# VH-VL binders against q0atu2, part 47

Target 1, 119 residues: q0atu2
Amino acid sequence: MLDKKARIRTSREYRNVFEKGKRLSGRFLIIYYVENALDNNRFGFITNKKIGMAVIRNRIKRQLRAIVREYQGQVKNKHDIVLVARAGIGKSSFEGMEKDYIAIMKKAGLFARNANKID
Key: E = the ipSAE of ESMFold2; O = the ipSAE of OpenDDE; V2 = 0.75 times the mean of E and O plus 0.25 times the DockQ between their complexes.

## First folded at step 1 (VH-VL)

Design x5 (framework fv_firastotug)
Fold by ESMFold2-Fast, scan of step 1:
Structure x5 (fold): chain C 119 residues (1-119), chain A 120 residues (1-120), chain B 108 residues (1-108)
Amino acid sequence: as target 1 above (119 residues)
Amino acid sequence: EVQLVESGGGLVQPGGSLRLSCAASGYSISSDYYWSWIRQAPGKGLEWLASIYYDDSTYYSTSLKSRLTISRDNSKNTLYLQLNSLRAEDTAVYYCARDLGWSTPYFDYWGQGTLVTVSS
Amino acid sequence: DIQLTQSPSSLSASVGDRVTITCRASQSVSSYYLAWYQQKPGKAPKLLIYDASSRATGIPSRFSGSGSGTDFTLTISSLQPEDFATYYCQQSSDWPLTFGQGTKVEIK
């Protein structure tokens, strides 16, 4: 589970990332990211109705949080990062989502090459 | 404009050592970039040798790791490659190249190359 | 190490021909870590395609890249005289970085 301190929770914080951050698109994910003034990273997650019903959207959110948590030690410190699931993500396997997350984070300069899972 | 200029090539004796320099201009090597050395033997393909990241993390070719040292001097904006125990098989054009780290992990700028000939 | 194998190793083509070069990886490579380079005799390689499918600045639209996983392709839709060169794929997905062996595109 992601710690409370590692989550973007307020509408204001999400808006800040969208308006001032950089955007990068992957196959199943879009990330918006901006450097913060904190000593840690914070993550936000957005799934819209185009993905599917609430059951599907909630599954996707849980899987994305699990992926983010697994690789949090590979992420450059001091960033607010929002993951937006694209419509096609509902058809992806967990492995597919994981690979897309790693690829997009590495491309954004936020991640080490061939990131290892935290042990 | 970004430019990379290699120097230090030429004729070298087998068993000797090679020290190449790559002078960068138009940007700072202390930025969030990987700096790399790639070589190409006459008539053959490209072979990656080593990379150094802005935090001084280094990465080496598995077969050459024991003979290679990559380093940098931020005050001179210069990248270096040291190759020891030279063999005829080390004869190649040596290139330095930039990749922008994991954000753009491809070689967007290359030097012109410097020819190293290992012969007696 | 991730090995990249290009097919064919060489080909002969005429101006106006469609040329297709493939690059196969020994294990999965993220598309964000696959690039193609063009090298002309006596010159340093030039970045042609990055992220498997994005053209580098100044690269003509006749060059295109595609693929994912272990299979990647570079296509030149209508070969021009200046396109006779050697082409290399390259992965940055894992250390050590590796290049394909190259594909030489010759005239005729």
Scores: ipSAE 0.006, ipTM 0.557, lowest interface PAE 11.8, mean pLDDT 84

Design x6 (framework fv_recibokibart)
Fold by ESMFold2-Fast, scan of step 1:
Structure x6 (fold): chain C 119 residues (1-119), chain A 120 residues (1-120), chain B 108 residues (1-108)
Amino acid sequence: as target 1 above (119 residues)
Amino acid sequence: QVQLVQSGAEVKKPGASVKVSCKASGYTFTDYYMHWAKQAPGQGLEWIGEINPNSGGTNYAQKFQGRVTMTRDTSISTAYMELSRLRSDDTAVYYCARDFSPEWGTFDYWGQGTLVTVSS
Amino acid sequence: QIVLTQSPGTLSLSPGERATLSCRASQSVSSDYLHWYQQKPGQAPRLWIYDASSRATGIPDRFSGSGSGTDFTLTISRLEPEDFATYYCQQYDSSPYTFGQGTKLEIK
């Protein structure tokens, strides 16, 4: 579970990311991201009905939170990032989702380039 | 700035076909679904169908199935809607619209509309 | 298909008054898939409220959306002259996607 401070919680905050942020698509995920004025990163998660039934959507949302939490320390501060699950994600493995997340975050320039040179 | 610019008004005879274009700019064309909607004079909006500009995959409302074809040309960021075997009740303004949140049907940007008139 | 019924069809009010516009669905619609659009004569529709209650960019805070299940509402707390337009609700929960017939807000 992500810390409350690391989660996008309100419709206004989601709106800000969608409307002002940049978009990047991966195989199973789409991210929207924008710099924030806070001292930390915040993440939002969206699993729409095209993915499948509630039990599948809830599993995916839980797995995405676990992936984000695991790699939280590698994400450049200060960003609001929304992960939108694509329809095909329901057939992906945990490892497949994790690989897609890493690839898309690197493409967006949101992962630290080097442990000794973090921007 | 995001813009959707549609082709100009058309006047067609019954039985003809019409092809309306929608040129996108200001964003990555292949990242957002494009929808088409119809509005007959003085009436409300009616959804016609959608296209995934990345794959070319389409989904049409049953009422238009067999008469509508949606395509796109990624090299010029343009979506097309062709309606065949035109009838007088096809007279309407046709709109293209972008789905801002993937697959949620939230149409954040619309073309200006194309008036298609079907008469003799 | 899901039928969206808007009421009233026409609402005649004066600037400064409160407006309440209803959208009723023939079957349950998730609030995440219920949106509202404003349309003025001769213009394309404009996204106004999405996910039942979220204001689109640039939309004044006098507008609010609410509701769940089959009953949704668009409220304008204090009408301004520029608010007189036709408002459409729309669902994306079930294909084919549908719009309500619209509520025309006109000056009394």
Scores: ipSAE 0.006, ipTM 0.594, lowest interface PAE 10.3, mean pLDDT 86

Design x7 (framework fv_recibokibart)
Fold by ESMFold2-Fast, scan of step 1:
Structure x7 (fold): chain C 119 residues (1-119), chain A 121 residues (1-121), chain B 108 residues (1-108)
Amino acid sequence: as target 1 above (119 residues)
Amino acid sequence: QVQLVQSGAEVKKPGASVKVSCKASGYTFTDYYMHWAKQAPGQGLEWIGEINPNSGGTNYAQKFQGRVTMTRDTSISTAYMELSRLRSDDTAVYYCARTLDSGWEPGFDYWGQGTLVTVSS
Amino acid sequence: QIVLTQSPGTLSLSPGERATLSCRASQSVSSDYLHWYQQKPGQAPRLWIYDASSRATGIPDRFSGSGSGTDFTLTISRLEPEDFATYYCQQYDSSPYTFGQGTKLEIK
């Protein structure tokens, strides 16, 4: 589970990311992201009614949280990132969501390089 | 300051309908989902359903599906819950409560004061 | 649907004592979606502990929450007179969202 300081918690914090952030769309996910003035990353998750019934939306939210937790060590520090699930995500597999997340984070330049430095 | 203010107590006959209101203030009404819960006398809390005030989309517990309708009026920041075909076991206090749909917000952080609905012949 | 079973149904204790309230789920619940509410007679419920272990604003540190999976606990280290109330656990992990039946904390 992500700790409390890693969570975007208020509507004002979400609005800040939407207003000032950049937007990138993947197949199943949209991310909004902005650099913050904190020492850590914060994540938010939005699943709207168009995805499906609450049972589907809650499953998607849990799966996205699990994916974010798995890869949190790869994310460049000091960013607020909101994941918005697209309407088609309800038909995706866990692997499909994970692949989309990795692809969009790399495209955004938010994944840290894990290469051995050679002088 | 965030407040949810509900309409007053209602006494209804079996078979009638009741419409309870919940007026929100102190925050952006469309940013938070509104939920409704039932508490029968001497019983625990039971979730009835939710509405997204931005879209008007709803989701109801199966037990109430077909008898409950949730709506909202964004111009006056008010949510409504209508329960039809009332029976004696619908006698309860009904609460509105808010939360974000993000899943990161802490539970139902603000509740209305409750509306007592009594169904009797 | 996920059934939450609270035990005991009633806890009779005196001020100064420790209280331990249990909430067990019929299937696994993420701690991110397990919350506790306090309710006094004639009042609406109040959010007390969220995400299994985080105290809501203004809640004294004598209250603590813990647990994961199917077993969650609310502990009051040293009861004050104002703590006697009914406590409800709630899961927001799976629809329909459900509450436990409550544990009534009453004075001996």
Scores: ipSAE 0.007, ipTM 0.574, lowest interface PAE 10.1, mean pLDDT 85

Design x8 (framework fv_iluzanebart)
Fold by ESMFold2-Fast, scan of step 1:
Structure x8 (fold): chain C 119 residues (1-119), chain A 121 residues (1-121), chain B 107 residues (1-107)
Amino acid sequence: as target 1 above (119 residues)
Amino acid sequence: EVQLVQSGAEVKKPGESLKISCKGSGYSFTNYWIGWVRQMPGKGLEWMGIIYPYDSDTRYSPSFQGQVTISADKSISTAYLQWSSLKASDTAMYFCARLESDTWGDSFDYWGQGTLVTVSS
Amino acid sequence: EIVMTQSPATLSVSPGERATLSCRASQSVGSYLAWFQQKPGQAPRLLIYGASTRATGIPARFSGSGSGTEFTLTISSLQPEDFAVYYCQQYNDYPLTFGQGTKVDIK
């Protein structure tokens, strides 16, 4: 589970990533990312109403946080990263979301080539 | 169906303590900020603070810092607003509201019905 | 803190007419502005967020515009159920702040 300081929580913090960050799109996810001046990575999660009802959006947020946590040790330190779920994510499996996350993080140069799950 | 249900009206005397509640249902309670908003009789809306129930990360408006305590019990999907010593000036309607996070940021999309607090001798 | 100022304080409009409500921020809030409707004895209801995006279930007659410091809520062909108090709220910076409200009365 991501601790408090590893989360982007305010509109101001999200805005900084959107305005100054780079954008990269996957099949189910879009990431916005920028280097920060902190000692750690911070992650934000956005699931808009186009995805579906609140129960579906909440499941997706929970699953995305679990995926991010599993791979947080493979992410280059000192980045703010916002994951935006695309409309089609509601029909994806957990494995499908995980694959998309790994692919976009590697393409962004934020992951090592041989990223592995944390035991 | 997403619902926020607040505790009933309170009539208190100055100096008494009070704790009011806001229970969420129909969604994952820990994944949304809960905000508290005050509305004094005949006046507008004032934001008091927000809490993220997963880890109780709490942020207060400077006007309410030290005046109230916001807390949550995620095991029963309930947020709280508490006073250690009420004043007559605390007489107001208190609303809780869920903060949805999307591309445009923070949006209070669902509200409780309100709890009327009357403080008089 | 960012001060939100609404005008007019009260607006008298006949059913079927257009109502235009203004909201001004003391400093730029980008597009991080919401509009709420409140009827007597009820909780506020979200109408618009992101300055111009209608919330789910909100009728098309409600529209929002503006960015930076000047914002407008427009209600076309005002219906009897639209007579209420309207609040703007910025969420660009903490503390979150609301305007003082505009009361829309029947003429």
Scores: ipSAE 0.011, ipTM 0.584, lowest interface PAE 9.0, mean pLDDT 86

Design x9 (framework fv_ivicentamab_arm2)
Fold by ESMFold2-Fast, scan of step 1:
Structure x9 (fold): chain C 119 residues (1-119), chain A 120 residues (1-120), chain B 110 residues (1-110)
Amino acid sequence: as target 1 above (119 residues)
Amino acid sequence: EVQLVESGGGLVQPGGSLRLSCAASGFTVSSNYMNWVRQAPGKGLEWVSIIYSGGSTDYASWAKGRFTISRDNSKNTLYLQMNSLRAEDTAVYYCAKDYLEGFSDTFDYWGQGTLVTVSS
Amino acid sequence: AYDMTQSPSTLSASVGDRVTITCQASQSISSWLAWYQQKPGKAPKLLIHDASSLESGVPSRFKGSGSGTEFTLTISSLQPDDFATYYCQQYNSYPSDSLTFGGGTKVEIK
């Protein structure tokens, strides 16, 4: 699970990201992102009714949170990022969602280089 | 159930102003991204402006300073204020709703259009 | 803003024909492309979003494909109801950088 402070929690905060943020799209995910005035990143998650029933939407949200948590150390600091699941995500595997997330974050320039990593 | 009804179009002289209205039913304007798209007679589609669910706006470069998009949440109505009209602004103006509850910049519902003719 | 080039401008076809319309973006737009159908005197109708996702109620003879800069709309076995003008639209750009439509392709009776 993500820490409380790493989550976008209010409707006002979600609206700010959609209104002021940049948009970038992947195969199964769309991200909206904007710099924040905090000393940490915050993530939001949206799954709409076209994905499937509540049980399916909640499963997708939990899987996306797990992916974000795993890679949170590679995300450039001071951003609010909202992940929107596309209708086709229901046909994706966990691994497919993970690969799409990594690809989008790199394309957006949001993945920081790991200082201790060698290529 | 979802319906968009436009009004306010008509004949206007160059340099004049018009305000277009778009009355929405079957959904809430303030919960969606709303757009104006125009089409000159015999020509293609051209995006004009958007108002986001939170109230922020964006415009095509040629529309900035002359056109203003707004809404009245109590009337569930979208507006386009057009000033300093030119002959090249002659077009059918459509209001259009963003798809996917405001998270996609594609248009799933359109009004019937209202004709604006700028001519003397 | 991305330039969207649509071809051909006009296409003549007969009922039962396979029709292909092309849309080309000046820069990669991933899969962020929609197709619309417009009949004379009417508002456009959304057919396809995300390059290949067919809208509910749209006949299966309509198929979108492509990614990056090259996209196609194919109508297999053209029907009388399909004579219309078709437009592509990119939405890879955020609206602050402008949304753009292709110039349109008019599908006419041969």
Scores: ipSAE 0.007, ipTM 0.564, lowest interface PAE 11.4, mean pLDDT 84

## First folded at step 3 (VH-VL)

Design ca1 (framework fv_daclizumab; at its last look DockQ between E and O 0.51; V2 from the best seeds 0.00; counts 0 for: pae O 11.0 > 2)
Fold by OpenDDE, look of step 4:
Structure ca1 (fold): chain C 119 residues (1-119), chain A 119 residues (1-119), chain B 106 residues (1-106)
Amino acid sequence: as target 1 above (119 residues)
Amino acid sequence: QVQLVQSGAEVKKPGSSVKVSCKASGYTFTSYYMHWVRQAPGQGLEWIGYINPDTGYTEYNQKFKDKATITADESTNTAYMELSSLRSEDTAVYYCARGDEWYSDFDYWGQGTLVTVSS
Amino acid sequence: DIQMTQSPSTLSASVGDRVTITCSASSSISYMHWYQQKPGKAPKLLIYDASSLESGVPARFSGSGSGTEFTLTISSLQPDDFATYYCQQYNSYPLTFGQGTKVEVK
C-alpha cells in the first residue's frame, strides 16, 4: 500500500484538488491534479456506487493503488492527484485500468523521465 | 550501443504486400516500444503506429489501421511492419524508431526502408 | 487529431546566427519533442519534453514552451546545423509531427 504521506486523507485536501486542480478524463478514470507545496506526491481514490457493490469498489481501489504504486517513481513530484473511477471500470481488466492510467497521466504531463533509463 | 537495422529497399506492384523488418540490438528489446513512421518523398513525417514487444499490444494511426500490421518477435529482437494493398501513395521511406513507454520520444531510429510502389 | 504547425517552413540563416523555430499545437499538449533530419538520413532527437536536451546534443540547442506554443532555439548556428527540423507531440494518439522547418544557408 501507498505510504501514509503519499495519500490524500482529508476532505479539505480533496476539496482543494477539486476546486483548484485540472481535470482529465480517460476511458475508465478521471484524474484531478494540482501542484502541492510538498516534496512528494499524494494520491486520492474515489469510487462511487455506480461501479458496483462495495466488494467491487474495494477491489477497484486496491487495483488502482497497486497501479499508482507501481508507477509512482515515474510521476513528477509536488502534485496532489485524485483518481475517480468511472462506471465502466468494474468490467475492465487490470491491464485496461493500467493502460488508461498511463494514458491519462501522460496527457496530464505528470510522468517524469526516468533518470535510470537504460540505453 | 543501440542499433536498429531495417531490411532493404523494396519495389512492389500495386495491390501487393510488403513486410519490412527492424532488428534491434544493444538494449532490452521488450523494454521499449517500437514505432513506425513514414516519410513520402519530399514530405514530412507521419506516425503509423507502435508495438509493445513485451505484450504484443499495438496502437495504430486510424489512417493506417487497414494498411499496416505491426508485429514483433522477441526471440530475434525484430519488429515487423506489413503493408497491404499497396498503392502508389504508399511510396515512402519507412522508419522504425525506439520510444519509451512514457514520453514517446524517438531516441533511436532505423536507417529507413524505401518502399516504391509502381506498375 | 492534434495538428502541429511550424513557423517558418523555411528560413535562411548564416553561421553564427541565432535561429528560432516555433511550433504551434491545435490544442494544449503535454509533451513536445524536436528532431533534426538531414537529407537521406533518419531524424535525430534533439529535445524531449519541450526543454530537455538529448544526450550528445550540443548545448547551443534549447527548447522552451508549454501549452500550445513551443520554440526550438539554436543560439549560434553552426555548419552542421543546416537541416530540417520537426516538432512532435505526445498528448494523444495519433502522434503527429509538424510539417518541418528547413534551415538553409543564406
Scores: ipSAE 0.000, ipTM 0.629, lowest interface PAE 11.0, mean pLDDT 91
Fold by ESMFold2-Fast, scan of step 3:
Structure ca1 (fold): chain C 119 residues (1-119), chain A 119 residues (1-119), chain B 106 residues (1-106)
Amino acid sequence: as target 1 above (119 residues)
Amino acid sequence: QVQLVQSGAEVKKPGSSVKVSCKASGYTFTSYYMHWVRQAPGQGLEWIGYINPDTGYTEYNQKFKDKATITADESTNTAYMELSSLRSEDTAVYYCARGDEWYSDFDYWGQGTLVTVSS
Amino acid sequence: DIQMTQSPSTLSASVGDRVTITCSASSSISYMHWYQQKPGKAPKLLIYDASSLESGVPARFSGSGSGTEFTLTISSLQPDDFATYYCQQYNSYPLTFGQGTKVEVK
């Protein structure tokens, strides 16, 4: 789904976002974000063992990538953004995750005013 | 620098088991899947399965479901593949390879472990 | 399972030649990669996602294709390019490879 070049892939890149980036928490998501020197945005996704069984964690990761892809046109360019799923996300609906993502991105100033799904 | 270092060659008798290790370094072990691929002498590549070290989730080629067991130890950044009930047709070089969750593009490979099954 | 079939199985070529290797999928796929393997060595990723050149791979390598037919091209064969080449689909599990194309000295 998500273009390979739009993904954070290396431990060094994840560490850079965690150590130098800003942190903002939503209900089900935590984002870490930092401006990059590239011409595009990159996203990383972390689902830890506190969420639940592997099947649940893998489902959540797929759903988050789908949400990110759908709204990628609303995100301010030149950012590395890591989404960390909170333990409670396993009990959320897809719609609940989507609403939390939109809210947290707007609060971070990474979304345009009145951001909506990409048409 | 990313490296995958595998355990040394093994010579086994039919009916025995073997456990091959793959030690990862130079990246965040939990950020990539670890795949196992075999190559019989003079033959092509055959995918065995993968493990997500972050979750412990495994996926197997149905052909190897009762033959291979893939595990990972986050504390040592090491993935393992155990082969049971060895037969002569299991004689092959076994590779570990790092892959992205979505792309399964094997950008780094171990050096390979030759497993010879002879009676 | 999706079967990947390469053509030719063996190809004899000279340095400077344009080499073309094809890979056919048994069903339409969107996602595939190309690897190079030299004797006694692990495979090396050359092209990912059908047409994207992996970092550090020489520009003489290129990939193209869609659906069921994919092509790897070496525009001007170098001595270092005599090797076996494999395609791989990642459209569905199990992941499958082509049988390989050996590029050898004419």
Scores: ipSAE 0.000, ipTM 0.539, lowest interface PAE 13.4, mean pLDDT 86
Fold by ESMFold2, look of step 4:
Structure ca1 (fold): chain C 119 residues (1-119), chain A 119 residues (1-119), chain B 106 residues (1-106)
Amino acid sequence: as target 1 above (119 residues)
Amino acid sequence: QVQLVQSGAEVKKPGSSVKVSCKASGYTFTSYYMHWVRQAPGQGLEWIGYINPDTGYTEYNQKFKDKATITADESTNTAYMELSSLRSEDTAVYYCARGDEWYSDFDYWGQGTLVTVSS
Amino acid sequence: DIQMTQSPSTLSASVGDRVTITCSASSSISYMHWYQQKPGKAPKLLIYDASSLESGVPARFSGSGSGTEFTLTISSLQPDDFATYYCQQYNSYPLTFGQGTKVEVK
C-alpha cells in the first residue's frame, strides 16, 4: 500500500491535477500530472464502471497500486499524478499494465535518474 | 572503479561474422543495461541496441535487427555483440556503453573495437 | 523514430569565445543528453537530462531547453574543449543521436 502522505484524497486535489496539469495517454492508462508544493509525490487512481464489475475494478486498482509502489522511488518528487484506467485495461495482463506505466511515465519525463548512479 | 574493456580490432572479409566482447568490472553487472553504439569512419554515433544482463531481454534498433545479436554472460560479466553477413558498410568502431533501465545516459563507455570489412 | 538535428555541423572558434550548439528534435521530448568526443576516444557524458552537469565536468558547460529545442553552451571556450559534441534523446526507441557538431580552432 502507498503511504498516506503519497495519496491524493480530496476533490480539490484531484480537480487541481485535472485543471492545471498535463495529460498523456498510453495504451491502457491516461496520466494527469502537475507539480505540487510538497517535498513528495502523491498518486490518485480512477477506475469506472465501464471497465467492468466491482471485482474487476478492485483488481485493477490493486494492480496499479502495486505497480506505482514498485516504481515510486524512481519518480521525480513534487508531483501530483492521477492514473486513469482506460476502458480496455481489463484485457491487459499485469505485465502489460506495468510496461504501459513505465512507457507513459518516461514520455512524461517523470522518472528520475537511476538510484544506482551517482546523482 | 567502473571499467568496460572491449576485445581488440578485427579485420574481416565480406560475408563473414564477428563477435565483439565487452567485459565489465567495478559494479554489479546485472544492475545496468549494456548498450552498443557504432561510429562509421568520420561519421556520427548510431545506437544498435541493448541487453538487460539480469533477464537476457534485448531491444534493437530496427535497422540492425537482422545484423546484430546481443548477448551477455553473467558469470563472466561480459556482454557480446555478433555482427553477421558483414559488408563494407559495417566498417566502424563499435562501442559498448552502460546505461540504466529507464534513462540511457551512457556514463561509462568501452574503448571501442574497430571492425574493418575489406576484400 | 525521433530525429535529432544539430546546428551548426562545424563551428570555428577561438579560446575565450562563448560557444552555443543547438539540437532540434523532430517531436517533443523530455529527456536528452550531451556528449563530448575527442578523436580516437569514446564519447564522454557531459550533461544529462538536458541541464544537469555530469560529475567532473567544468562549470563553463551548461545545457538548457525543452520540447524540441535544446542548447549546449560553453561560456568561455578552453583549449580542452575543441572536440565534437553530440546530443542524444532517450525519450523513445530507437535511441538517436544528433549528427554531431565539430568545434575546431579558427
Scores: ipSAE 0.006, ipTM 0.618, lowest interface PAE 10.4, mean pLDDT 87
ESMFold2 (binder alone), look of step 4: mean pLDDT 93; pTM 0.950

Design ca10 (framework fv_daclizumab)
Fold by ESMFold2-Fast, scan of step 3:
Structure ca10 (fold): chain C 119 residues (1-119), chain A 119 residues (1-119), chain B 106 residues (1-106)
Amino acid sequence: as target 1 above (119 residues)
Amino acid sequence: QVQLVQSGAEVKKPGSSVKVSCKASGYTFTSYWMHWVRQAPGQGLEWIGYINPSTGYTEYNQKFKDKATITADESTNTAYMELSSLRSEDTAVYYCARGDEWYSDFDYWGQGTLVTVSS
Amino acid sequence: DIQMTQSPSTLSASVGDRVTITCSASSSISYMHWYQQKPGKAPKLLIYDASSLESGVPARFSGSGSGTEFTLTISSLQPDDFATYYCQQYNSYPLTFGQGTKVEVK
């Protein structure tokens, strides 16, 4: 479960990350990220009509949240990060999404050295 | 079916203003952003700005921030673009186009409004 | 601003030819789309998010690329395909288009 304090909540906060943040694309995911002035990381998830029907979009969003939760202990603190699913993500496996996420986060320099899985 | 219908052609004198309308039908007006794009005779496409009809938030190309004003009326499902201080260089076909928040892929376009600026 | 540069600006082709159009971004981008425009008409969305075919667009159209280099391919040119093609980025504001590539009859 991703803690409520670790979620981007408002349209204004999403716009801030999108417009002021850095961008990096993977095969199935695009991340937008910016440093925040908080003590913690916050994540946002965008799965729009380009992916498919609501049932597919909801499944993908749930799976992405699970992946982020699993690796949250490895993410450098004080960032707002938005994951945007690309149209092709509907054809990927859970493992494929996970590997893409890890690759993007490492490339962005957002994975902390010596970070461990949470508890 | 989705349709965007624009107001008719305008002939204006230098220094005047023009207001172009774009009436949307066939979808939930507040679920998509409305963009404006112009094309001078024989030239390419130039992005002016957008409005989010659900919030009223606007973004402009810096080149147009002091010239263009984009508004939307949810009660009539109509977006507007007003251009002030018209010059001959503003002669162009002006299009409204529907875009997704994250992709800004313009899947439906208005038919275009020719604005001619001459004495 | 991110500058989108297309090549070639004009190409001559015959029906049945394989046509490729390139679009280069001045910096790495994640989002880009391709449009087709015929004289006197509004542009039509062809490919979104670099490689996804828009509904109703013939399968002979395809897109590929990432980072700074993107390609639109028409595998077997048809008479209806003589038009001007534009790329567009959505990575940052302002949104920008390439200058266009005119595909004309040989």
Scores: ipSAE 0.006, ipTM 0.622, lowest interface PAE 9.3, mean pLDDT 86

